# VH-VL binders against b7j9k3: the designs that were tried, part 21

Target 1, 255 residues: b7j9k3
Amino acid sequence: MTTEPGDRAWVLHHYPYGDTSLIVELFTRTQGRLGVLAKGARRARSALARIEAGRPLWVRWLGRGELPVLAQAEELGPFLPLNPLQNLSLFYVNELLLRLTQRRDPFPDLFQVYEETIDALCSEPGEGWYLRRFERRLLENLGWAPDLAHCAECGRSPDAASSEHWLYQAAHGVFCRAHAPDAAVAIEAAALVWLRGAMQTRSMPVWNSSLRRCLEQELLVHLGGRPLESRRLLTAYLRRTQPAMTIQKREEHSE
Key: E = the ipSAE of ESMFold2; O = the ipSAE of OpenDDE; V2 = 0.75 times the mean of E and O plus 0.25 times the DockQ between their complexes.

## First folded at step 5 (VH-VL; framework fv_tislelizumab)

Design s53
Fold by ESMFold2-Fast, scan of step 5:
Structure s53 (fold): chain C 255 residues (1-255), chain A 123 residues (1-123), chain B 107 residues (1-107)
Amino acid sequence: as target 1 above (255 residues)
Amino acid sequence: QVQLQESGPGLVKPSETLSLTCTVSGGSISDYYVHWIRQPPGKGLEWIGVIYYSGSTNYNPSLKSRVTISKDTSKNQVSLKLSSVTAADTAVYYCARVDYYGRGSYLEYFDYWGQGTTVTVSS
Amino acid sequence: DIVMTQSPDSLAVSLGERATINCKSSQSVSDYVAWYQQKPGQPPKLLINYASNRATGVPDRFSGSGYGTDFTLTISSLQAEDVAVYYCQQYYSTPYTFGQGTKLEIK
């Protein structure tokens, strides 16, 4: 009947529906998140491309309702196998989009960052800088990013050449040492400067753990204080594989 | 180095079907998306369609009812068929490939073009 | 369909001077814009992708800028071999569309 134009998309999540079908959460370039019904997708000889997180697709759907039917799905590239930590990182990124964005809310700039994050995750496993960049760009696209260029109290700017530690407080911004509230988390001035200009950076800075803590706390504010399933699974995985280490040290080592 | 070479009949009569072939050397068409783009004399570029490494296709809506793109992996060739041609289909036809690089990378800008083949629709 | 509109249609610039070509999209295409150079009898050659990323082997006098709906190709110091038609292209959404072209001539 009514056909929509084709679009580039990624599978964020899927679950069984009926005997042979899937309900699929897509992240599309032009339409944002979109829920679709993939009829017969679980049949052995389905006409649809394999529906799986981490696969780039070209898609076409039918209907304008809340759950349009997936009419066409074609692979845009060969699938690269993921190790367990890469898969957990992908789940984390996908879960952030599922929890913090609404269906039909387009974010073309964030779509590009998402694709770059998947590429970096595959080409530079374990480096982690791409997760920090994704988190920052996600907050920026949603209008939630704090001002990292000025102390929230005095307006002083962080200097990347300085070894000075600044302090970060979720929902409040950054503070120089003289003006920081007691609850704030320490972060290197260079880390804040890196995060503001984090384009074409090839390797993770040594302050990755500090950046992770600050961005995680900021994201948690917008998640209503409810933890992510992907982070629970990461903690369980690290506890099983590295039981003698503290959770923080295990998480730092694995990123 | 990957090269693309178009070939076709040169002249086609109105109402007939135009058939063109793009031969790829230096790489497998299974590793690329192959696009067809045309350029009428003295005018700009028009995207016709693409065939993905899977063999699936996507066409410009303006041409969809008349166009078919297919590939023969054993011959490393991509074919374009355009039915019911008119004088408006007179153009230089190019094939171009898009590299798939990395899991989330796909290049939908055209880095590698064939040299083009001229098609004239005339009685 | 996304319409790409270039300005000017033709441009005459003296050797060694700066040439600027503009491209406007009918809707936001983020930075999914490429620029091509086409000389008579040749296929188009990629100059810029992702609005500002210079393609391999392209001289540093070529640069691209822009985001959203407004894009610019700049040649900082025109050389004789730069005489060509230049096209912008969006690859944000299918069908992929090109600008009408800008003919660059020596003054």
Scores: ipSAE 0.006, ipTM 0.495, lowest interface PAE 9.5, mean pLDDT 82

Design s54
Fold by ESMFold2-Fast, scan of step 5:
Structure s54 (fold): chain C 255 residues (1-255), chain A 123 residues (1-123), chain B 107 residues (1-107)
Amino acid sequence: as target 1 above (255 residues)
Amino acid sequence: QVQLQESGPGLVKPSETLSLTCTVSGGSISDYYVHWIRQPPGKGLEWIGVIYYSGSTNYNPSLKSRVTISKDTSKNQVSLKLSSVTAADTAVYYCARVDYYGRGSYLEYFDYWGQGTTVTVSS
Amino acid sequence: DIVMTQSPDSLAVSLGERATINCKSSQSVSDYVAWYQQKPGQPPKLLINDASDRATGVPDRFSGSGYGTDFTLTISSLQAEDVAVYYCQQYYSTPYTFGQGTKLEIK
């Protein structure tokens, strides 16, 4: 059995295996998603760290190939006691990674963005800018991000100082008003400029609903038109706790 | 303010076990991850290992068969033991602590270092 | 192990002039790179983390750049207090590894 070097990881998902074990889907810095067998992890006095989503880990595994055994797991930070809305946002980003990335396909830049997203989710709950940044960076890392710097028809660039609305069409890019297809979604020019430079600013832009709609449409193309389970759970939660609000407004408020 | 201070024998004979202690003052070792790093004369820095909150350890593979890091929370001390030493283990040994980072994880770069303790392996 | 290689091994720069130190990794480390300054008889001091972020209390004349395999530390206007050995470090994966060091001297 070959001992692998350690790696920094986060739990995306886990499920019971046998009487006392877990199969854990990890998001690792150097290996991408990795499935591991956490032998005996459900025993009350397990030597393995508590294996839960939202916990940063250093991990070591044994074996090559499809399902290595988790040999060591150490907590690198405190357990974050998330409220239901924060947990649904965590489930959302984890679900995107589980559905859109493959095992053993590393994305170290996206790994860093993931960590920053979890931090912002805990320190700035309800703001949502970090979810828009995560969505954009995910599309960039997968090679799916459209060019937001130029109108797809004429090459003109959006001006952040302008109040002009541009139009976004999933899989096709952005258009100034003069060249926009009828099916495209309206978005402020300043929102496109912000999205391109999201790492330079952490402030929530006033156009968050426009950004959310455009990114949602882009992601849905790559999800095969099948909606996310995390979105259904969020809608159900908000209907139970805030039934007078519209679904769109509830979702915008929670993100 | 938090300070780290290394201490050790200064001179150790070949084949013996080197024992070093890092004492933390102004804070608790329970609040930090403590790393050991060494620097041979005229050479660069080499990471030795870390001890986690749980007491579990992670070591540089090149040293793993010879190194043990442990902690005594009651004395606020972290210890490094390196067995079967040779002249190649002559170095300044540093302990460094890392703080919790805003990304929900501890730092993996070293912002707080001890002063270092010199170890010479000689007969 | 990821090998970090610095260039040059030593350089001499006049006071007030720009000093540039390079660091190359044997494989991509994204932006998981830190830079340290070490003066004689002292432990290393953190200057830069995440390739380009200045650490707290570090003067503006220090800047870092780079991504992937090629990284640079720049001192825009050398001061006498900057005479030291500089080290890069990758923390993309364990074991963490450092460059061999670059000795910076006044011309």
Scores: ipSAE 0.270, ipTM 0.705, lowest interface PAE 5.0, mean pLDDT 84

Design s55
Fold by ESMFold2-Fast, scan of step 5:
Formats: sequence, C-alpha cells, structure tokens
Structure s55 (fold): chain C 255 residues (1-255), chain A 123 residues (1-123), chain B 107 residues (1-107)
Amino acid sequence: as target 1 above (255 residues)
Amino acid sequence: QVQLQESGPGLVKPSETLSLTCTVSGGSISDYYVHWIRQPPGKGLEWIGVIYYSGSTNYNPSLKSRVTISKDTSKNQVSLKLSSVTAADTAVYYCARVDYYGRGSYLEYFDYWGQGTTVTVSS
Amino acid sequence: DIVMTQSPDSLAVSLGERATINCKSSQSVSDYVAWYQQKPGQPPKLLINDASNRATGVPDRFSGSGYGTDFTLTISSLQAEDVAVYYCQQWYSTPYTFGQGTKLEIK
C-alpha cells in the first residue's frame, strides 16, 4: 500500500469497528472528508493519538481505496474542554459537513473557516456569529449560496444604512418588500450586507436570530427536508436542563 | 522580545551525526511550533521538519530516515539531529517559530527566524 | 511534492520602477503561499502570508496576489534597500516547499 505524505485533519465522527478499532470520519485540508480505519485505536496502548471530535491531528494513511488505514495520528495542540452547548454546536458543524460534503472532495478555504469556527466556539461560546459565517461559507463552497446582493425579481441592492427589511426565500434568494413572496422570511438589509462579507467578520450585531432562521431554511432544502440530529439533541437538552430557556425561545419565535 | 539562536559544531565529518540546538529566549517552546529549515551555499531553502506544541514531529520525507527533532522544555531548547551526513548536508541551518493559535496551528509560514548556524561536512 | 517555480531567476529594475516576481505551483495550493526577502548574510524575512496579506512592519510598496497555481509579488516603486533574493513558499501540504529564488538587482 502506498502511504500518503500526510495532512492536517479534524475528527468529525467516529464509531466502533470490530473489537478494538474505530472507523473515523476526518475533515482534512487537502483531501476533504476522508473515512479511515483506525486499527487498534480503542486499545489501552494504541500508538495513535486520542480520536475524538474537536481534536486537531496530523495524520497519515495507507492505501487509495474507499477506507484507507490510519497509519499515523499525532496531536497538534491541546484539547480545549467544551460545555454541553459548545459540544452541540460542534456536533452541528460536523453534522453539516458529514451530510452535505462527499469524501475526497477538498475545500481548503472551508477547512480554514472550520478551524476559525472551532476557535471562536471555544473563546466566544455564546455569540453564534461564527456559526452563521460557517453556514454561509459552506453554501458558497458547495455552489449553493443565493445571491444576496440583488433582489431576485428587480435587481435592486440592499443598503446597510437603510432600516428597510428585506425578505429571504430559501432556494430563491432575497427580495425587496414590493416583490417578495408571501412565505418569505423578513431580514434586515444590514444583515444581508454583513453575511456577504462574513469571511472576514468576527462579530455581528442584533440580527443573529434572523440570519439563523434564513440559513436554517436554506440548509434544510439541501438536507432533503430531514431534520438534523444535532437539533434534536439540542431540543432534548434544553427540555431536560433548562425548561425556562425553552419557553423563552418559543415565546421569542411566536412574536 | 522573542529571540531564536542556533548553535552547533560548525564542522562535521562524513558519516557522523550532526547535532544542532535552537535556544529560545523571551518565550516558552511549549507555546509554539518550531521548524528547522536549511540553505546550502548559493542555493534555496529546504524545509527539514517541525516539532509541534504537543511534542509530535513531522519530517520532510527526503530526510525522514536520518532526522530527529526533540525538545527540552526545562532548557527552552529544540534540538535537530541528522545522521549519516555527506557533503550534500553542508548548509546554513535555521530554526523558525510559529505561534500556537488555540485549537492547533493553522499557519505554517515563518515570522520569526534564528540567525542561522553554518555547518560544513568535510573530512 | 509540490514544486514551486519562480520566474525570472534574476531581475534588474531601475530605482522607482515596478518589480514583478512570479511563482507557479505544480498543483493548486489555494492561497497557502508566503513570500520572503533574504539579504546576504541574513535570515529570510516574511513579507507576505496567505498570498496577499502583508506582514507587520512591511512597507506598503510590497503586495502579493494570486490563487491556485499562479502567484505574484509586486514592489510598486523599487528602493535601494530592496536588493535581495525573494522566495515563495507553499504551506498547503507537507513537505513545505520553496521556490528556487529570484535575485533582484538595481539596473
């Protein structure tokens, strides 16, 4: 078997295989998603670094088939502990990559955004702007991003200085009020301008909820309408540990 | 602020092991990645390898069988050993630093270089 | 290995004129490219990272551009202190590789 020269990677998911091994879904800089067999990874004296979501690794694998063998895995930095909500956000980001990208399809720009998203998740856990940026950059890399610079019907552009609300419709784009379909979701013009430049941005003002709603609808189109497991787990967690917050979120949505 | 300084024997005989040390001042080697790069006289730059924050290493495949990079955190030093040297290993050897950025390094370009130490392989 | 090829090998430019150095990779490296300046007897100095981002303390006359396989370093108005050898480097995949260098001299 031919050994690949090696790559930087993050663990997206893993599951047991046989008595002592793991099948690992990696997100790599140069190969995109890569499924590998980590032989003996569950043994107490494994030569491989710990395999866990949220861990940066330098990896080397053997073979060119569908499931190459993980030959080497070295830890690139310390593992930062995550609280339950941070872990659910990580699962969400990883689930999007697992559901929407193919193995061996490289996205080096998205890899950079992924690393920045994990870093921001650890340093600014409550902000959420990094999830909106990741969602937008993912859609752009897959060729699915709608044109946010022009009304889909008349070509007019959103103006960040305007207090005008625009309308967003998944799979169709954005609309000024005069041309919007009845089912479109309201969104601030400034939010659309921010999202177009999201690759450079480290914070966002008050429109996170509007952007989250619009991007969730866009992603659902490409997920075939099947709900994300990460969202099911978030709902269950909130019901179990924070019923007041679940009520608060429902009331905010109903307005 | 941060300074990197290479040191070594200057002259090494063919077939022997070259041993170089990079001493860091103004910062801890446990807070960043350290790379080794060399430059033969009148030629370009060749990346040798890196030692990561965790102590893990990655080497240029052309040198992997002969190279070992290690660190001594108590002395704030990174060492390079190159076995079975030949005249082709004659070069200026540099150590260079990359800061550790949170969840692992996502940068592998070199913003801090040592002065370089000259190594000549001859009998 | 990814091979980085610079052109030209040497370049002579008059003071105040524009100098352009090209770097081509044997396969796509996205924007994972850095540029270095090296003067005789000195270590290399970082000029540009991520193809187009100027490093701290580097004069505005230096700029970088490119994506994929073709990259350019431009010095908009050559100064006497810019006489040096310039190297491009890819950091997209290991082993990290450098171009062969471009020697820049005053005409």
Scores: ipSAE 0.037, ipTM 0.597, lowest interface PAE 7.5, mean pLDDT 83

Design s56 (at its last look DockQ between E and O 0.46; V2 from the best seeds 0.00; counts 0 for: pae E 2.5 > 2)
Fold by ESMFold2, look of step 7:
Structure s56 (fold): chain C 255 residues (1-255), chain A 123 residues (1-123), chain B 107 residues (1-107)
Amino acid sequence: as target 1 above (255 residues)
Amino acid sequence: QVQLQESGPGLVKPSETLSLTCTVSGGSISDYYVHWIRQPPGKGLEWIGVIYYSGSTNYNPSLKSRVTISKDTSKNQVSLKLSSVTAADTAVYYCARVDYYGRGSYLEYFDYWGQGTTVTVSS
Amino acid sequence: DIVMTQSPDSLAVSLGERATINCKSSQSVSDYVAWYQQKPGQPPKLLINDASNRATGVPDRFSGSGYGTDFTLTISSLQAEDVAVYYCQQYWSTPYTFGQGTKLEIK
């Protein structure tokens, strides 16, 4: 029987199996998503580290079938408990991966993006901008990100200094003011430029709501139009606890 | 505070162009999106289109070939033109807006509505 | 086009009782749903945006909920002034569409 040499991993999801075991969905650096059987993981004195989301692990498994056995799991850092918003954000990020990737399909660059996102959600105040960044980076790594640099009709580029609105059509790209398509929604030119850059912010930008809508539309194309339960829960929490962002007047409007 | 007022002829002949004006007070039209929505007698609401503060437009595909929305920032007005009208275009026409700088989310729900103007298309 | 289907088409509720109006979209619209109240001879008035956010000046007896395809407007204790037609509206994708309306009356 063949064994793997060990790998860095994160827990995406788990559920009970029998009295003492878990079936665990891992996201691994070298193998992508991997389902494993964690024998005895629910015992009080298990030799395996805690199997829970938000903990980086070093794992080894045995077997090549659909459900290899988790042979070792060791924590790679201290556990820091997550507040409710951080937990819901993590649930959302994990559900996106569970719905949009397949087992045994390696994505090393996406693995790095996932780690950066977990670090950001653990260390940032709960503004939600890091989720917009994750959504865009996910689409980029999976090869589904549209070209935001050019109008799909004429090739004109958005200008971040402009107060201009552009039109976003999921699965079809972006359009300048002269080339409005059917069935599109508005997005600010500055938001399109932000999505092409580092996507970090010190204050909530005025166009966060339009970003949220555009990114959700794009993701839903690939989710088959079936929204995530985690998004429903996260949105309900945010509406109850974090009111709408402060709206700031822009200095210029032009056409 | 904010006030929207539609104006234009109440009666339009078939095949002609319906022309309406929305005059906005209590702020600059350059600061928000203006929508046109209509309601045929005894029926529900139909979104016609929007002009964004940038001057970009987006129209209901069912009306797109016949509709033009434009703005005149010097008069603080938005205009609606609907060509080749028929009896089916008889409705109350509303202008509405999203408060771009208010407590809204910059999305297309309508927190300010005009009183509406009735347009009848008949010979 | 995204179809917004309201139920019921009309509703009669006793003063002080709970009224519930449902709206179902033909595809997911996330939480980009608004609710409007329209009284005879008046323009619509915004009650709720983003599925659950009460607009300024709207009494706390009005509440909204939902995500995805199923949305609900609730009036917790019906008042006489709440007699109106109620519309849901999606702003997820153009054309932005409204439900057919629900006429609310005092029983």
Scores: ipSAE 0.653, ipTM 0.822, lowest interface PAE 1.5, mean pLDDT 84
Fold by OpenDDE, look of step 8:
Structure s56 (fold): chain C 255 residues (1-255), chain A 123 residues (1-123), chain B 107 residues (1-107)
Amino acid sequence: as target 1 above (255 residues)
Amino acid sequence: QVQLQESGPGLVKPSETLSLTCTVSGGSISDYYVHWIRQPPGKGLEWIGVIYYSGSTNYNPSLKSRVTISKDTSKNQVSLKLSSVTAADTAVYYCARVDYYGRGSYLEYFDYWGQGTTVTVSS
Amino acid sequence: DIVMTQSPDSLAVSLGERATINCKSSQSVSDYVAWYQQKPGQPPKLLINDASNRATGVPDRFSGSGYGTDFTLTISSLQAEDVAVYYCQQYWSTPYTFGQGTKLEIK
């Protein structure tokens, strides 16, 4: 059996396989999402017992099948305990990858974005713009991102300086007010310019509600109309811990 | 304290244009979405349309061809025009907005409502 | 359009008892649902937003739950002043739509 050269990977999820093994879903730099069989990982003294979501690893695997055997797993950094909000955010990001990507489909750009997202999640909990960035980049990498530069009807472009509201429709893109579709979400022109750009800077808090809603609708189309459990849980957590007005105020003024 | 007040003629003839005004106090219409909603007698609620703080508008497709919403920032007023009215347009008309602080991209449920103005379409 | 369907159309509940009103959307609207109370001759009053957030000044006997397509408004202990028509509303996408209303009366 030829050992692969190895790759940087993040653990997305794992579940039991037999009495002693785990199936581990990894997100790797060069292989994309990769499922591996971690033999003996469930044993009490296993070095693999530290396989947890949110951990960066250097991994090597044996075999070219759908579930190669994990041959090596080394931690690339310290594990930082996450608070409930961080954990739910991580769960959300990971579930998006698990639900929307296929195995063995590499996305080097998305991998970098993922790492940056995890870093942001750890260093700036409660911020939402980096999740919007991840959502948009995910859609772009998957080839599902709609054109945000032109009205789908007339081709007119949003002008960030105009402060006009455009209408976002999932799966179709954006429309100027003259060509408003029957179902849409209002979003500022400048927000669209940000969203279609590099998104290296924080979005304006005033855009947060619109961005969130637009991207949620877009993702839901690709999720077959079935909402993510992680999103539901995250929403429920936020509602329990903060009143809606406070959340909205934070999103609109302090995010 | 934010207050919304609808005003306009209580009676409109068929085929004429209904014109209403929403006067907002305690907040600037330049910072908020203002919606129009109507309720026929003994019936439920129907969303008519919205004017965003940018001045852009969005209408219910069922009424789009007949509805125009505009605003006068100097008077802090939002206007509704509904053309070619019929008996089906008889309703209490409300203007409404969400309760947020300052300018923002707001979710579109309705914390503040006017008292409503009754419009009857009759010959 | 997203259709919001309430059940039941009318409900009679004894004072002090629990009242439950359901609202179902024709498609997932996440948690973008509001509940309103309307008394005769008055505009609707916001009770719940974001499916489960109680609006300011709303008594704690009112609660909302749900995510996706199924939503519920609950009054844990019905009071005389709670007699009204209740509406659910989605603000997931335009046009924003309301349920047909549920008339709540005292049994």
Scores: ipSAE 0.867, ipTM 0.925, lowest interface PAE 0.6, mean pLDDT 92
Fold by ESMFold2-Fast, scan of step 5:
Structure s56 (fold): chain C 255 residues (1-255), chain A 123 residues (1-123), chain B 107 residues (1-107)
Amino acid sequence: as target 1 above (255 residues)
Amino acid sequence: QVQLQESGPGLVKPSETLSLTCTVSGGSISDYYVHWIRQPPGKGLEWIGVIYYSGSTNYNPSLKSRVTISKDTSKNQVSLKLSSVTAADTAVYYCARVDYYGRGSYLEYFDYWGQGTTVTVSS
Amino acid sequence: DIVMTQSPDSLAVSLGERATINCKSSQSVSDYVAWYQQKPGQPPKLLINDASNRATGVPDRFSGSGYGTDFTLTISSLQAEDVAVYYCQQYWSTPYTFGQGTKLEIK
C-alpha cells in the first residue's frame, strides 16, 4: 500500500486527452512541476474541481510513474475573473515555469513567490513590479541569478541615490560606466539596487523598460533564444485594442 | 538641442585610409553611444560600428579588419578611420547617436542623425 | 547575421489611401524593430521603434505592428509628403541590419 501524496498546487497548463480527460501540468508546493492525468475532467459532471490556470487547488494523485492519475482536486481560496491583460501576465509566468523548470524538481521558495505574484496580479492596478520580482526569484531559484551588487570588472556597487546609468550584459552581470566595454542594456543604478533584493518593495516607477529588457535578455539565454508565446499574444492583443496601450506596452504590462 | 555634424575629405584614393570626424554640439559625447552608418549610391543602409560612452567599440564583422572608431572627449568629436579603401567604400557616411542616459531600451535604434558626408573613392 | 527582407521593393498608392510595407527577419528579433523614412538628399528619420511605438513628432497616420519575424508599417491615409524610401531595422543583435528599402510613390 503506497502512501498517496497530497499538496497545494496551481494549474500551469492543460490539454485534451482521449474523449473526456485532460493532461494537466501542475506546479506543486513540495514536488515542483507534475504532469497528471485528470480522468473524466472534461465531462459535464466531474468530481474534480474545475481545472484552469489561476485557480489554487489542493490535489492528491496516485502512482509513482511519469504520469500519475489525479485522484482529487479541491478548489482553495477565492478566485476572481481575470481581465485579458491579467490573463496574459498569468500565461507569461506559467510559460516561464513550463519552459525553464523540470518535472519533479521542487522549489518551495519559488512556489511562495508564485502565489504572491498571482495575488498581486489580481489586486494591483499596475502590473510590472510583481513580474520583475518573479523573474528575479525564478533566476535565483534556478541558480542563474547574475551578481547585481558589484561591477563585474572593478567590484564597485551601484548607489540608488545616484542618477548614474550602468550596463547590464546577460550571462555576465553588470558594469559601471568606466568598465563597460561592450554593447549592453543601460539600466538605472536604483533599478539594480531594487532588483538585487529589496524584498518589501511593492511598487517601482511606471517606466521600467530597461529593467524589463535586461531580465528578458537574461531569461532568453536560458530559453535557447526561442521567444515566449505569451509575449507574442500580448503584442497581438495590444495591436487590436487601443493605440495608448500599444504605446505603453513595455511599461504598463511588464511592470 | 544636440546636433551631429560629419566632416572629412570628400575624395580618397584606392588603397588609402579614409578619415572622417563627427562633431557633437549641444551635449557631451560621454552621454551618448555614437554610431557610424553608410549608404552607397542607390543602395540601402549599412551599419559600420559604434563607440560607447566608455570608449569601447563594436564593429560590423564585414568591416572589422579595416575600421577603427575613436573619440576625443576634450573636442567632443568621434572619428572613423577605414583603411585600404576601394570603390565599394564610396558612400554617404552618417554619424548617429543614441541617448544613453534616460532611455535604456533605446540603445540600438537611431533617433538623431547627422546630415551625412559624401565620400568618393577614385584615382 | 540577421537578414531583413522588405516587401514590396516599390509601392504606388493614391493620395488618401492606405499603404502597407512588410518586413521579415531571418530569425526572431522579438519586438526590437525600428522603421525609418528617407527622402532624397536627407538622412533617415525615425518613425517607429520597438515595432509599434511612434517616435515623437510622427503623425498618427503612421503605425507599426508585428512580433518575432514578421513586421508591418502602415500609413492609413497617404499624404504627398510621405513619398520616400522606408527602411526597417533590427536591433536585437549586432551587427544591426536594415531591410533593402521600399520606395513609396504616388499613384
Scores: ipSAE 0.000, ipTM 0.396, lowest interface PAE 18.3, mean pLDDT 79
ESMFold2 (binder alone), look of step 7: mean pLDDT 89; pTM 0.921
OpenDDE, look of step 7: ipSAE 0.786; ipTM 0.895
ESMFold2, look of step 8: ipSAE 0.522; ipTM 0.784
ESMFold2 (binder alone), look of step 8: mean pLDDT 89; pTM 0.920

Design s57
Fold by ESMFold2-Fast, scan of step 5:
Structure s57 (fold): chain C 255 residues (1-255), chain A 123 residues (1-123), chain B 107 residues (1-107)
Amino acid sequence: as target 1 above (255 residues)
Amino acid sequence: QVQLQESGPGLVKPSETLSLTCTVSGGSISDYYVHWIRQPPGKGLEWIGVIYYSGSTNYNPSLKSRVTISKDTSKNQVSLKLSSVTAADTAVYYCARVDYYGRGSYLEYFDYWGQGTTVTVSS
Amino acid sequence: DIVMTQSPDSLAVSLGERATINCKSSQSVSDYVAWYQQKPGQPPKLLINDASNRATGVPDRFSGSGYGTDFTLTISSLQAEDVAVYYCQQYYDTPYTFGQGTKLEIK
């Protein structure tokens, strides 16, 4: 007889249910997103580990329906305290998964990228390259990634040594100057080469804002034009803490 | 700069319902979990309950049958109602907020507190 | 409920000397412990969260340590403005609970 399933998972979102329970959105290695009922999770004597975004869990659940019961949850790693901007980056990554993936649709490669993104977010919060990598890999796993190696009209390739600006159009790909549509956003040729070839280098000093702008537009197409809550909260946070720099921070920050 | 300000009647008669309001300025209550905490004279702190950004609530079991927390996002206010009060409910009542920056945890510490409002239950 | 017990109930320490306050939970709370300072007529002020993380604007003479059931708040060199009641709090599970408080006085 097959043993009950157990899996590595991360909490994407949770909310209270009843007096002592939580409804939890998990991102699991083998089942994709999974909604579960965590009975008694808010009780002092709960057998379940703390349910919190940013912590790896080993989980076991019962049932095959849309809301199985969380039977077991144990922490697999330490808690790392996050500053507000790091927490907003975590919320952003989690919200992308909640909005753009379906329950019970497994993405084991994306799961690995997610874990690497959380690690980098905790270790290298000032650089932001890990968010651009996550965005690119998310689009690839969903079958939405544009071809960044060739102009969509003429097939010409971007040259990293060139100072030439290329144009990015969400849902359509990249274009050399001669073939750029009116709605396209300027991006350095070197940034496109980095995104294609340099995903393993863990560095992105010059192009972060350009790549952020292009990838944000790509993701917004697939969100039906509805903004992310994480971006609203980022704007609210910056308005309260740095009101004179809201526009600058929104364009330059890693999230 | 976020500020919290409690307000209420100061004096409440036994068996009546205590009603308190917490007004948030410099931020939206939609971005916070708002908690109520009380402190009887010369004693320690007691957590009363929380209202999450979603409007869902969680209460201290010792007070659950008597307490209701609600919010009015348009006024940026959170209200606490405590029914059937007795002398044991005499305390300074604080509201405290916790920033919701993507973790959404129900397990939180309190980084911003109001000044507190004193409530005396006496005939 | 998780019970938080502080020791001592009161502590007198000379200016410039080390003050140590202990907090014990009735069951493991991992590292989900905060420490607060409360002066007469004022609300509590957050000093430490996650057992050891110093809150913004808190002087570096304040430090926290511990994991599981045993936690410590240390003030390395007592200043006059540190006279207050100190509370520990667990936020591992609801209801959130506080210690009974430790009153810190100058000797």
Scores: ipSAE 0.006, ipTM 0.427, lowest interface PAE 12.0, mean pLDDT 81

